VH-VL binders against Gas vesicle protein F (gvpF). Designs and how they scored, part 33

Target 1, 213 residues: Gas vesicle protein F (gvpF), of Haloferax mediterranei (q02231)
Amino acid sequence: MSDNLYTYGVIEQEDIELEIDGVAGAERVYTVDYRTLSAVVSDIDTTDPERTDEDVQVHNTVLQHVLEYDGGRTVVPMSFGMAFKNGRTLKGVMRGARRALRSALNDIEGTVELGVKIITSSEGGVSHDAIRADIGDRLSELSINETENDLFSDRLVVNKSYLVARDRRDDFDAAIDTIEEEYGDELTVQYTGPWAPYNFVDIHIGADQQRGR
Key: E = the ipSAE of ESMFold2; O = the ipSAE of OpenDDE; V2 = 0.75 times the mean of E and O plus 0.25 times the DockQ between their complexes.

## First folded at step 18 (VH-VL; framework fv_concizumab)

Design r76 (from r66 with heavy chain K31S D107N; at its last look DockQ between E and O 0.81; V2 from the best seeds 0.74)
Fold by ESMFold2, look of step 18:
Structure r76 (fold): chain C 213 residues (1-213), chain A 124 residues (1-124), chain B 112 residues (1-112)
Amino acid sequence: as target 1 above (213 residues)
Amino acid sequence: EVQLVESGGGLVKPGGSLRLSCAASGFTFSSYAMHWVRQTPEKRLEWVATISSGGSYTYFPDSVQGRFTISRDNAKNSLYLQMNSLRAEDTAVYYCARHTYYDFWKNHRAFDVWGQGTTVTVSS
Amino acid sequence: DIVMTQTPLSLSVTPGQPASISCKSSQRLYHSYNEDYLNWYLQKPGQSPQLLIYYVSKRASGVPDRFSGSGSGTDFTLKISRVEAEDVGVYYCMQGTHRPYTFGGGTKVEIK
């Protein structure tokens, strides 16, 4: 029974309270305000939470819920493990990061991140270049920005994150559906999201900031 | 027994060339991406090259881009590093390293098997 | 390039006592969905590096449970709960999130 707060991300100031599962068994997710910003938090009994696959998934699920809740909003995601001793400490961190948080919110306003991985069913490499170019052109046209991950297997022809305007999501979804229909069993597609734009936010919180937790 | 054995190191003058080889055994070589990592005389570790499991994708740091080429022969379970235009700063022990198994949907980007290394010395 | 800074540069530890090594990155390592590709290697005297910890906290096959990893973002820690004589060597962290992949400068662990 402590006043520690686990932090998921930052939004434009808004009063939110959700009865959903949170990190470390929390059952309530809510907001703590600092001026025009709100931190999305839950109660936690430590400032050094254990990193487990399960709690990483919970962290990401909370952010997805907030991203889409009640018409949706812009969410600046935080790394797993950002826990602070109390609301005063958390607000101090938000004050110190205010410009960076505001800039991040502006950069990703009205967007979501969508993840796409595509694996070919065959080991043949010749058609992979044509498939990659075709799919790349279609999806890039529908996005604001993209990042690519390194390809360690020749069967993996797409491994990208896309920054997509919310009003283009349906077009992006439709493009994925069309690709799946056109290629059939030649491809396996993993299409994930929407996510808070992890890959398109440049916010750094280091040991110095975390030690005040 | 999973093993990687490097060879081809030696003494070379600046501007010279060497070709390193890495013989793999004890695992399905064609299922794994492979890397070269070097250790300088100051004991600093530096990533040097990566090649995908089938060979279609290669990656290099700027320090060796355009001078080094990585290749593999999956039928011979062999990995190669062609080093051209060698400089004194390329002096190091060169390790062949195996990427952790890649399951396409979950990435674990670690080097889980290393060879014993081969020494390259670039000096007049 | 992401700079990986390890502290301390060396440790001298009484057998059976704990040890802790810090690794700090110059940029956050987490990317898509909190995937932190932060690894730890041990190079024993006269040997090549061997993988100890990958994905921040997962022990490689055959690594004793006295080794544990933690951290996120830019701050990572390797702990040895009870140091044994066979743990002597140089410990390196490595980030695999952003090219070029980079290593820390190393932490030498010795028995006193």
Scores: ipSAE 0.598, ipTM 0.828, lowest interface PAE 1.4, mean pLDDT 88
Fold by OpenDDE, look of step 18:
Structure r76 (fold): chain C 213 residues (1-213), chain A 124 residues (1-124), chain B 112 residues (1-112)
Amino acid sequence: as target 1 above (213 residues)
Amino acid sequence: EVQLVESGGGLVKPGGSLRLSCAASGFTFSSYAMHWVRQTPEKRLEWVATISSGGSYTYFPDSVQGRFTISRDNAKNSLYLQMNSLRAEDTAVYYCARHTYYDFWKNHRAFDVWGQGTTVTVSS
Amino acid sequence: DIVMTQTPLSLSVTPGQPASISCKSSQRLYHSYNEDYLNWYLQKPGQSPQLLIYYVSKRASGVPDRFSGSGSGTDFTLKISRVEAEDVGVYYCMQGTHRPYTFGGGTKVEIK
């Protein structure tokens, strides 16, 4: 059996074991510790997993489970495909990235990422600018940070990611509900999350480190 | 057949203006975001402009921001690039390119169709 | 701006042999939920660039399965399992995650 480990993300040191689907058909997700950090991992038979839409979704789903597990926790997400030869190699990578990981954990402590996409359902009605401004103001007040994504369709009025404190999640949800109620006839809202803060952390772990070279 | 055909290139002096056109055929033009990409004489590829499917949103790099404008006429299946205050460094082959795929929930940010290109030379 | 660095600059390959091109980004390329917008293009001699791979590993329409893309974060690779004469040209990686969208400097692939 291969000793390779697929990594989903990093959390504060904690022993977690979940019987959930993992990347490449894994059925167990667990943690590997390095000092005050724990990597969320599963077993894998390769250090170069194939990127498929299915496994990317599995990756994100695992992180979402960990994010909400036992009352919730702070999770630094890893990019898809971060597989290591063995636990020793993974710990080595964590050692090298320890400062960055700790910094990231501190920056996003107690937060989650939420996605908001809004499209027009019909032509006419409130202008895109007015809608964007109104909704933007409402959600900005409830978030710590936000990022705007590119808009390639004129029907896409809002495409943003929000960093939201966990204790303000209910307020944010309520705001979304209000927006949907107010604009329900004109707009379709896609509200997603909670996610690990992908857009609000910057961790660089290279391929060389991944392979222990 | 899906096709993009650029036109309007030529020789222009620094500080001059030029308007490029791109004629699209073989697909529903109004459903796709469109881009301009240029290739320098050194063969470097540079993103120049992006316009959303309906034209409401446009994006530019700093290198051309304020000098170039991108527009489209969906009724004519046409994409345009108005280039003002041209500089020597703007010399390149200019390609119009189609956005690969976009639905409201999933987005791929690539250029899956390219025109043959039109050459713009800025020289005194 | 995100700098895309390709290696090698040029590659001479015997027909039937594999080839590998690396593309490294100066910044992480996923902006949300592992959406890495890394693409590969091939520009054959005298032609316009054509899309080979998008979204790190998805083959564009009509692209042979001998082409494959992989990677994540800042490290990406294009592989050709068996190089053919028709594969000659300059390969470019491109990131579409962050504006401005940027390309690598290109890798010239030739046949020995």
Scores: ipSAE 0.830, ipTM 0.920, lowest interface PAE 0.5, mean pLDDT 93
ESMFold2 (binder alone), look of step 18: mean pLDDT 91; pTM 0.941

Design r77 (from r66 with heavy chain R98K Y101H, light chain Y30W; at its last look DockQ between E and O 0.73; V2 from the best seeds 0.74)
Fold by ESMFold2, look of step 18:
Structure r77 (fold): chain C 213 residues (1-213), chain A 124 residues (1-124), chain B 112 residues (1-112)
Amino acid sequence: as target 1 above (213 residues)
Amino acid sequence: EVQLVESGGGLVKPGGSLRLSCAASGFTFSKYAMHWVRQTPEKRLEWVATISSGGSYTYFPDSVQGRFTISRDNAKNSLYLQMNSLRAEDTAVYYCAKHTHYDFWKDHRAFDVWGQGTTVTVSS
Amino acid sequence: DIVMTQTPLSLSVTPGQPASISCKSSQRLWHSYNEDYLNWYLQKPGQSPQLLIYYVSKRASGVPDRFSGSGSGTDFTLKISRVEAEDVGVYYCMQGTHRPYTFGGGTKVEIK
């Protein structure tokens, strides 16, 4: 057994313990406190975890649980693979990043990220521009912020991430349902989330701090 | 076999223009986004332009935005780069590159086939 | 713009020995929920670049299993478990997460 801690993200200080699947076969996810912050962690036998598609998905699933657990909370997600040799090292990193972590928590307070991809049955054209503008206007008005991802196929008319207040999620869900009804077979929608706001967080924890693990 | 062949490079004075072409074969050209990437004399690689599979969406870095135009003719399996207001720093070998297979639900954003390149020299 | 910093700049390796190349980004390469568009290309002498690794760790078609990629966030590594003569060339990392897409400065691998 080791004292290594795999880190998923940071929340406002709160004691959480969940018996759920974690990275590298962990079966328990819990919190480590530093002042007004808590790191969401699990135990791990290395400070250099192997990146697999399965464990990346587990990492994201853990954050989704924490995001929604017991009424939900604001979650600043960490990159996959942040593991530290003990709680002291982790708290040292949190100390060094305290202002950045606090700023990120404030910036995304009470929000989730929702992903939307929409493809058409037809190749691009004027009709696709109108569809893109219509859908964009409707979803943007329900969100706090958005990030547009690059479009490599003319059939892909929407590829966006939206930052949405928790109390507007039902309205956003309804807008997606209405879009699917109005456009029918013309469109196929992939609607994903909720996610911790990966695309709306601007925190850098340098490799130097990670290597202290 | 997938093949990309660039042409149209040459020597030009600052402020001049050149038009590069890329002839594609061995794959369904209209299904894939295409890119231009250049390699400087110092061997640095720089992304220059992207065009979507049907041509509706184009992207450029700020360094060439407004000076370069990317286009394609899917009927002729051809990709083009129009370069205007050329500067000395545009001197490079220009490659066309094919976007990897695009799954609408999972984008890989890799360039899996590159041409052999065409040389552009911008010099007084 | 995201700066991609590769180390070392060059590497001289005895055939059959391992090699490791580091690529560090100036920002996190978060695109889709910890999906990093970090790719590796090899440019052999006199040739165009060719795709080696995509998605941090996935081998392109026909790439031997002696090549592996790893990393996340800002710190990425390409490893060659046993360098062969045909592995000589310049290795470039590339991020496709944020426009403008950017490449590392290259690492030259040679046989000694």
Scores: ipSAE 0.692, ipTM 0.861, lowest interface PAE 1.0, mean pLDDT 89
Fold by OpenDDE, look of step 18:
Structure r77 (fold): chain C 213 residues (1-213), chain A 124 residues (1-124), chain B 112 residues (1-112)
Amino acid sequence: as target 1 above (213 residues)
Amino acid sequence: EVQLVESGGGLVKPGGSLRLSCAASGFTFSKYAMHWVRQTPEKRLEWVATISSGGSYTYFPDSVQGRFTISRDNAKNSLYLQMNSLRAEDTAVYYCAKHTHYDFWKDHRAFDVWGQGTTVTVSS
Amino acid sequence: DIVMTQTPLSLSVTPGQPASISCKSSQRLWHSYNEDYLNWYLQKPGQSPQLLIYYVSKRASGVPDRFSGSGSGTDFTLKISRVEAEDVGVYYCMQGTHRPYTFGGGTKVEIK
C-alpha cells in the first residue's frame, strides 16, 4: 500500500475527516498536521497524478467542501498535482513553507473567492463599457480585492474574481441577484463560488520539495 | 485546413513604421482571439499582441505598448499589426497565431495554429 | 514578468529512448479554479512553432501519445516516451496565466 498523499490545501490546525470523493478515486479526505497548520489530503498511489478534467474538478470540489464545511474556514488552496511520498515528506514541505502558508492564511482570513462572468446574449443593447463600469462599481464596493481576467471574446463583458469577506457574502449574492434582474434580458451571468482564494494566494512549492529531495 | 499567412515584413530604419497582415482561412475567424508572436534572431519567442474575437479588447507587453497596435477585419478574415517607432530590438520573425478555443467559459490560452512568419528587420 | 526556465538547453537522444524537458516558472501559474495555463510548443527545423501540449497535459490535435505533459505550481515537465527522428527541433514552454505571456528559452532535441 502506498503512503503517498495528495494535497488539496492548507487550513488552520484542525482535525477533519470526510467521506467524500477525492482525486484519483480516493474516498476519504482527512488532515495531516504540522504545528498550527493542517494539510487537507487523501491517499494516492502516485506522486505524479494524471491531470484530467475530472480530477481537477474533484480537486476543486474537495476544496469547496472544506471551505464550507461546518460553518466555513479559511483555506489556502494548493495547485492540482501536489502529491507527496508520505506524511513525513508532506510535513517537511509544510515546515519549509510554514511562514508563507501562515502569511497566506492571514491574508485571506475569513474570505472566499467568487467568480463573475458576464456575456452578452445578443448583439446590441447596453454598451459593454457602461455595463462593466456599473457592475464593477457595485461589486467592487462589496469586495476586499478583485482580479480581472483576460477577455478573448467580445461576448464576454465581465470576467473577474472577487475576494469577499464571508460576512459580506450575502450582500454580494444580493448584488448579483439585482444585477441579474436588471440586465437579465441582455446578459447571462455566471456566478461561481465560493472558492478558496485561488487568485489571491501565492504559494511556491517546488517539485523538489514535493518529492522530498 | 486551418491556415495563417503573414505578410508585410521587410527592412525598416529605426523610428520607422511597418504594417503586418495575416490572412486566415479554414476556420471561423470571427470566433477566435488572435495573437502576434515574434521570434528574435536568438530564437527567443516573445508575445507581442492579442486581440479579442471581435476586436474590442487588445493586450500588449510593455515592450511594445504604445508603439504597436493590433486590429482585425473579420469580414476579410484578416489580422493586422501596426508597428510604429520601430527599434533594433524589434527585429524578428513575426508570427500570427490562432487562439486555441473560442469558448469564453473554458479558455486554455494556447496558440494552436501559427503562420509561416514574416521577417522584420530594423537596422540603420 | 514571469520567467520561464527550461532545462536542459540541449538534449541528444538515441532513437527509441525517452526524453524529458523541464520548465520552471518564477511564479505559480495557477490562475483560477486550478487552471494552469502552461503550454508546450515544438519548432522543427525550418518550420514555425506548433502546439504540442496545452493546459499542462492536454495533447493538441494530431500529437502522438508518446508526448505527455505534467506538473503543477512552478514545475512542469514534457516527456517523450520514445523519441523519433521527427521529434527533432526546439521545444518551448509557455505560460499564459499572467500577462505578459512568456516563453521558455527553448530546449534543442537532437538525435544521436
Scores: ipSAE 0.800, ipTM 0.901, lowest interface PAE 0.5, mean pLDDT 92
ESMFold2 (binder alone), look of step 18: mean pLDDT 90; pTM 0.938

Design r78 (from r66 with heavy chain Y101H, light chain H31Y; at its last look DockQ between E and O 0.67; V2 from the best seeds 0.71)
Fold by OpenDDE, look of step 18:
Structure r78 (fold): chain C 213 residues (1-213), chain A 124 residues (1-124), chain B 112 residues (1-112)
Amino acid sequence: as target 1 above (213 residues)
Amino acid sequence: EVQLVESGGGLVKPGGSLRLSCAASGFTFSKYAMHWVRQTPEKRLEWVATISSGGSYTYFPDSVQGRFTISRDNAKNSLYLQMNSLRAEDTAVYYCARHTHYDFWKDHRAFDVWGQGTTVTVSS
Amino acid sequence: DIVMTQTPLSLSVTPGQPASISCKSSQRLYYSYNEDYLNWYLQKPGQSPQLLIYYVSKRASGVPDRFSGSGSGTDFTLKISRVEAEDVGVYYCMQGTHRPYTFGGGTKVEIK
């Protein structure tokens, strides 16, 4: 039996055990503690998991589940493929990245990430600039931070990620609803999340550390 | 057959201007964002410009911002790069490249089709 | 700007043997959950670059399965399970996550 651990993210110290699907066919997700931190993990038979669309989706689903589980919590997401030889190795990595992880947790405390894409449904209509400005202003007031993504299609009017306080989530949702109601005849709103704040954290975990090399 | 063909390259003096063209065929040009990428004499690849499918959005690196403009004529299946205030460091083979398919969710942000390139030499 | 660092600079491989190229980014390369915009290109001698891998591990159309990409965050790898003569050229990684989009310096692959 392999002692390898696949890691999804890091939370404040908490004992969690979930009977949900994990990467590479795992059926149990649980936490491994290091001091005030807990890594969300599942068992895996390799330290180099294959990157498939299916497992990427599973990874994201697990993180989303943890994010919303039992009232919700702050989650620092890890990139796909972060598998470690064993708990000791994982704890070692957490030790090395402790400051960064704590900083990240502090920065995103009580927050979630939301994605907003606005797509035109027809040619013509309301000016893209006007829509962008209006929606931007509305959602900016309800968010702590935001990022803009590249627009490669002229049908894509808005492509942004928002960092939103959990206690303001309902307000944000309501704003989206209002936007959809107001512009729904001409535009399609793709509203996604909540996500762990992956666009608002910057954590470096090297491959060498991952494999205990 | 999907194809991109660049033209307009040549020798130009520093401070001069040049306009590159790219003719697209074999696909619905208007559905794809397009890019210019250049390869220096040292064989380094550098992103130069991006334009959205309809031309509403353009992006440039700082190195060419304000000097280069990118445009397209979807009716003519053509992409353009207007290069002004050319510098020696702009010397390169310039490629037009097609953006990978974009479905509004999965933006691949890769260049899946490249032209043969056109050479631009900036020298006094 | 995100700096892409490739290693090695050159690689001489016996036909039929595997090859591995590393690409490291100075910053994490995704703006959505595990959407790493890391691409690999091959430029064969006298030709234009051609897309091999996108999204870290997805093979472009027509690319043989002997090519594979892996990695996440800042560390990425291109592997060729069995190098063939036609694989000779310069390989480039590219990040498309943040403007300006940047390429690695290239890795020259030759046959022994």
Scores: ipSAE 0.806, ipTM 0.913, lowest interface PAE 0.5, mean pLDDT 92
Fold by ESMFold2, look of step 18:
Structure r78 (fold): chain C 213 residues (1-213), chain A 124 residues (1-124), chain B 112 residues (1-112)
Amino acid sequence: as target 1 above (213 residues)
Amino acid sequence: EVQLVESGGGLVKPGGSLRLSCAASGFTFSKYAMHWVRQTPEKRLEWVATISSGGSYTYFPDSVQGRFTISRDNAKNSLYLQMNSLRAEDTAVYYCARHTHYDFWKDHRAFDVWGQGTTVTVSS
Amino acid sequence: DIVMTQTPLSLSVTPGQPASISCKSSQRLYYSYNEDYLNWYLQKPGQSPQLLIYYVSKRASGVPDRFSGSGSGTDFTLKISRVEAEDVGVYYCMQGTHRPYTFGGGTKVEIK
C-alpha cells in the first residue's frame, strides 16, 4: 500500500513494463521517467529491503532482462537496496545525478560486460605466463576495456571482466570456444554474462549519490 | 588445531633489514593464499603483502613495494616476509593471516585465521 | 586508495541493548555483480583480530546470531542486537575488493 519504489538501474528514456519477479516478491518491473532518462523500478513496502542472496540474484536478473529486452539497450546498474519513498523522491535523486548518469550511459553505450575465469589443471603442467599472454591478447582485441582481479591461486590464470560491444559478442563467444578447444582438459573456463557493466561504471544512485555532488 | 605462529620480530635501526617467519599447522598450507597485516602503535590495521597458494603471485601496497618481499615454502608450511630499508613508519605488530579457502567460482576475500603477531620496532 | 570510514569511534553500551556500527567506503566495493567484499573483524582486549562477518552479511563459524551485517555499495552496517560482556573490543571493517586492501579506523565497544 505504500508508494515506495525499489530501483534497479537507469536507461535512456523508454516505457518498459515487464511481468517478471522483482525484489521482495514484486511481480512487475516498470519505468519512471525523468527527462531523457528512465529508472527501472518495482513497488516495495519498505525503503530498507533485506539483502539476501536470492534478492541480489533477482536484482541482477531483472537488469539482464532489461539489458536484452526487445533488441537490448544500455543499462547503468544500481547497487542493491536503493529504495525510495515515492516517485518524487526518486526523480529528485535522478535530477541531482543527471550529469553523472548521462556520462555513464554515454561511456557504456551499446556494450555489455562479460566475465572470464580460467583455471588450469594441476595435472597438466602448462606455462601460466604463456597462457596469460596468449589468452590476454586474443580477448583484449575483442573488447573495449577490461579490468583484472587478483589471483589467489596459482591454478587461476585469468580473472577478468571485459567491456564488449554488443555486436562483438559472437566473436568473443567464438574466441572462448577456440580457447577451450585448443587447450582441452588443461583449462577450465567460466564464462559469464552478458551483464550490465557493473565494473565499468562509477556512479551511485540514492542518498550516497547526493554526497558525490 | 589450525594455528599460525609468527617469529623474527625485534628492534632494528632505520635502513636495516629483518626477516619474519610464520609457521602454519593444522591445515593444508599449500591450498591457501596468505597475507601479512600489521597493526601500528595507533592501532590502525594495514595490509602489507599477499602471496598466492603456490607462490607465483604477490601483491603489495605502494608503501612497502620494492622494500618488502613475501615468500613461502610449502614443504615446510612456512611463510616469510623479508623487510629491507626499514623506516620508523614500519614499526608495528606484524600478523600472518590465512585467506579463506579459495573457491575459484566465488571468493569471500576474508582473513579467517590470524597468528599472535610479532613486534617490529624501527628506531634509532 | 579506498578510505573506509567507521562511525562512531567509540560506543558505550548497557548490556542487553543494541549497538550499530557504520562503515562507509570512498568508492563502491563490488567486484562481482552487486556482491561486495566487505568484512568485519573483532579484536578483543589482548587478542589478535578475529573474523566476525564476511561477504557483508555472512557470520563466521561460531559467531552468535545476535551479530548481523548489511549494506551495499558504499554504506555498510554491523549490528549487535543485544550486547554482551564478551562483545567488548575494537571492531574493524575491511574491504577486499580493490588493492590496496584497506581497513576502517576501528570502533571501540565498551560495556557501561
Scores: ipSAE 0.641, ipTM 0.848, lowest interface PAE 1.1, mean pLDDT 88
ESMFold2 (binder alone), look of step 18: mean pLDDT 91; pTM 0.946

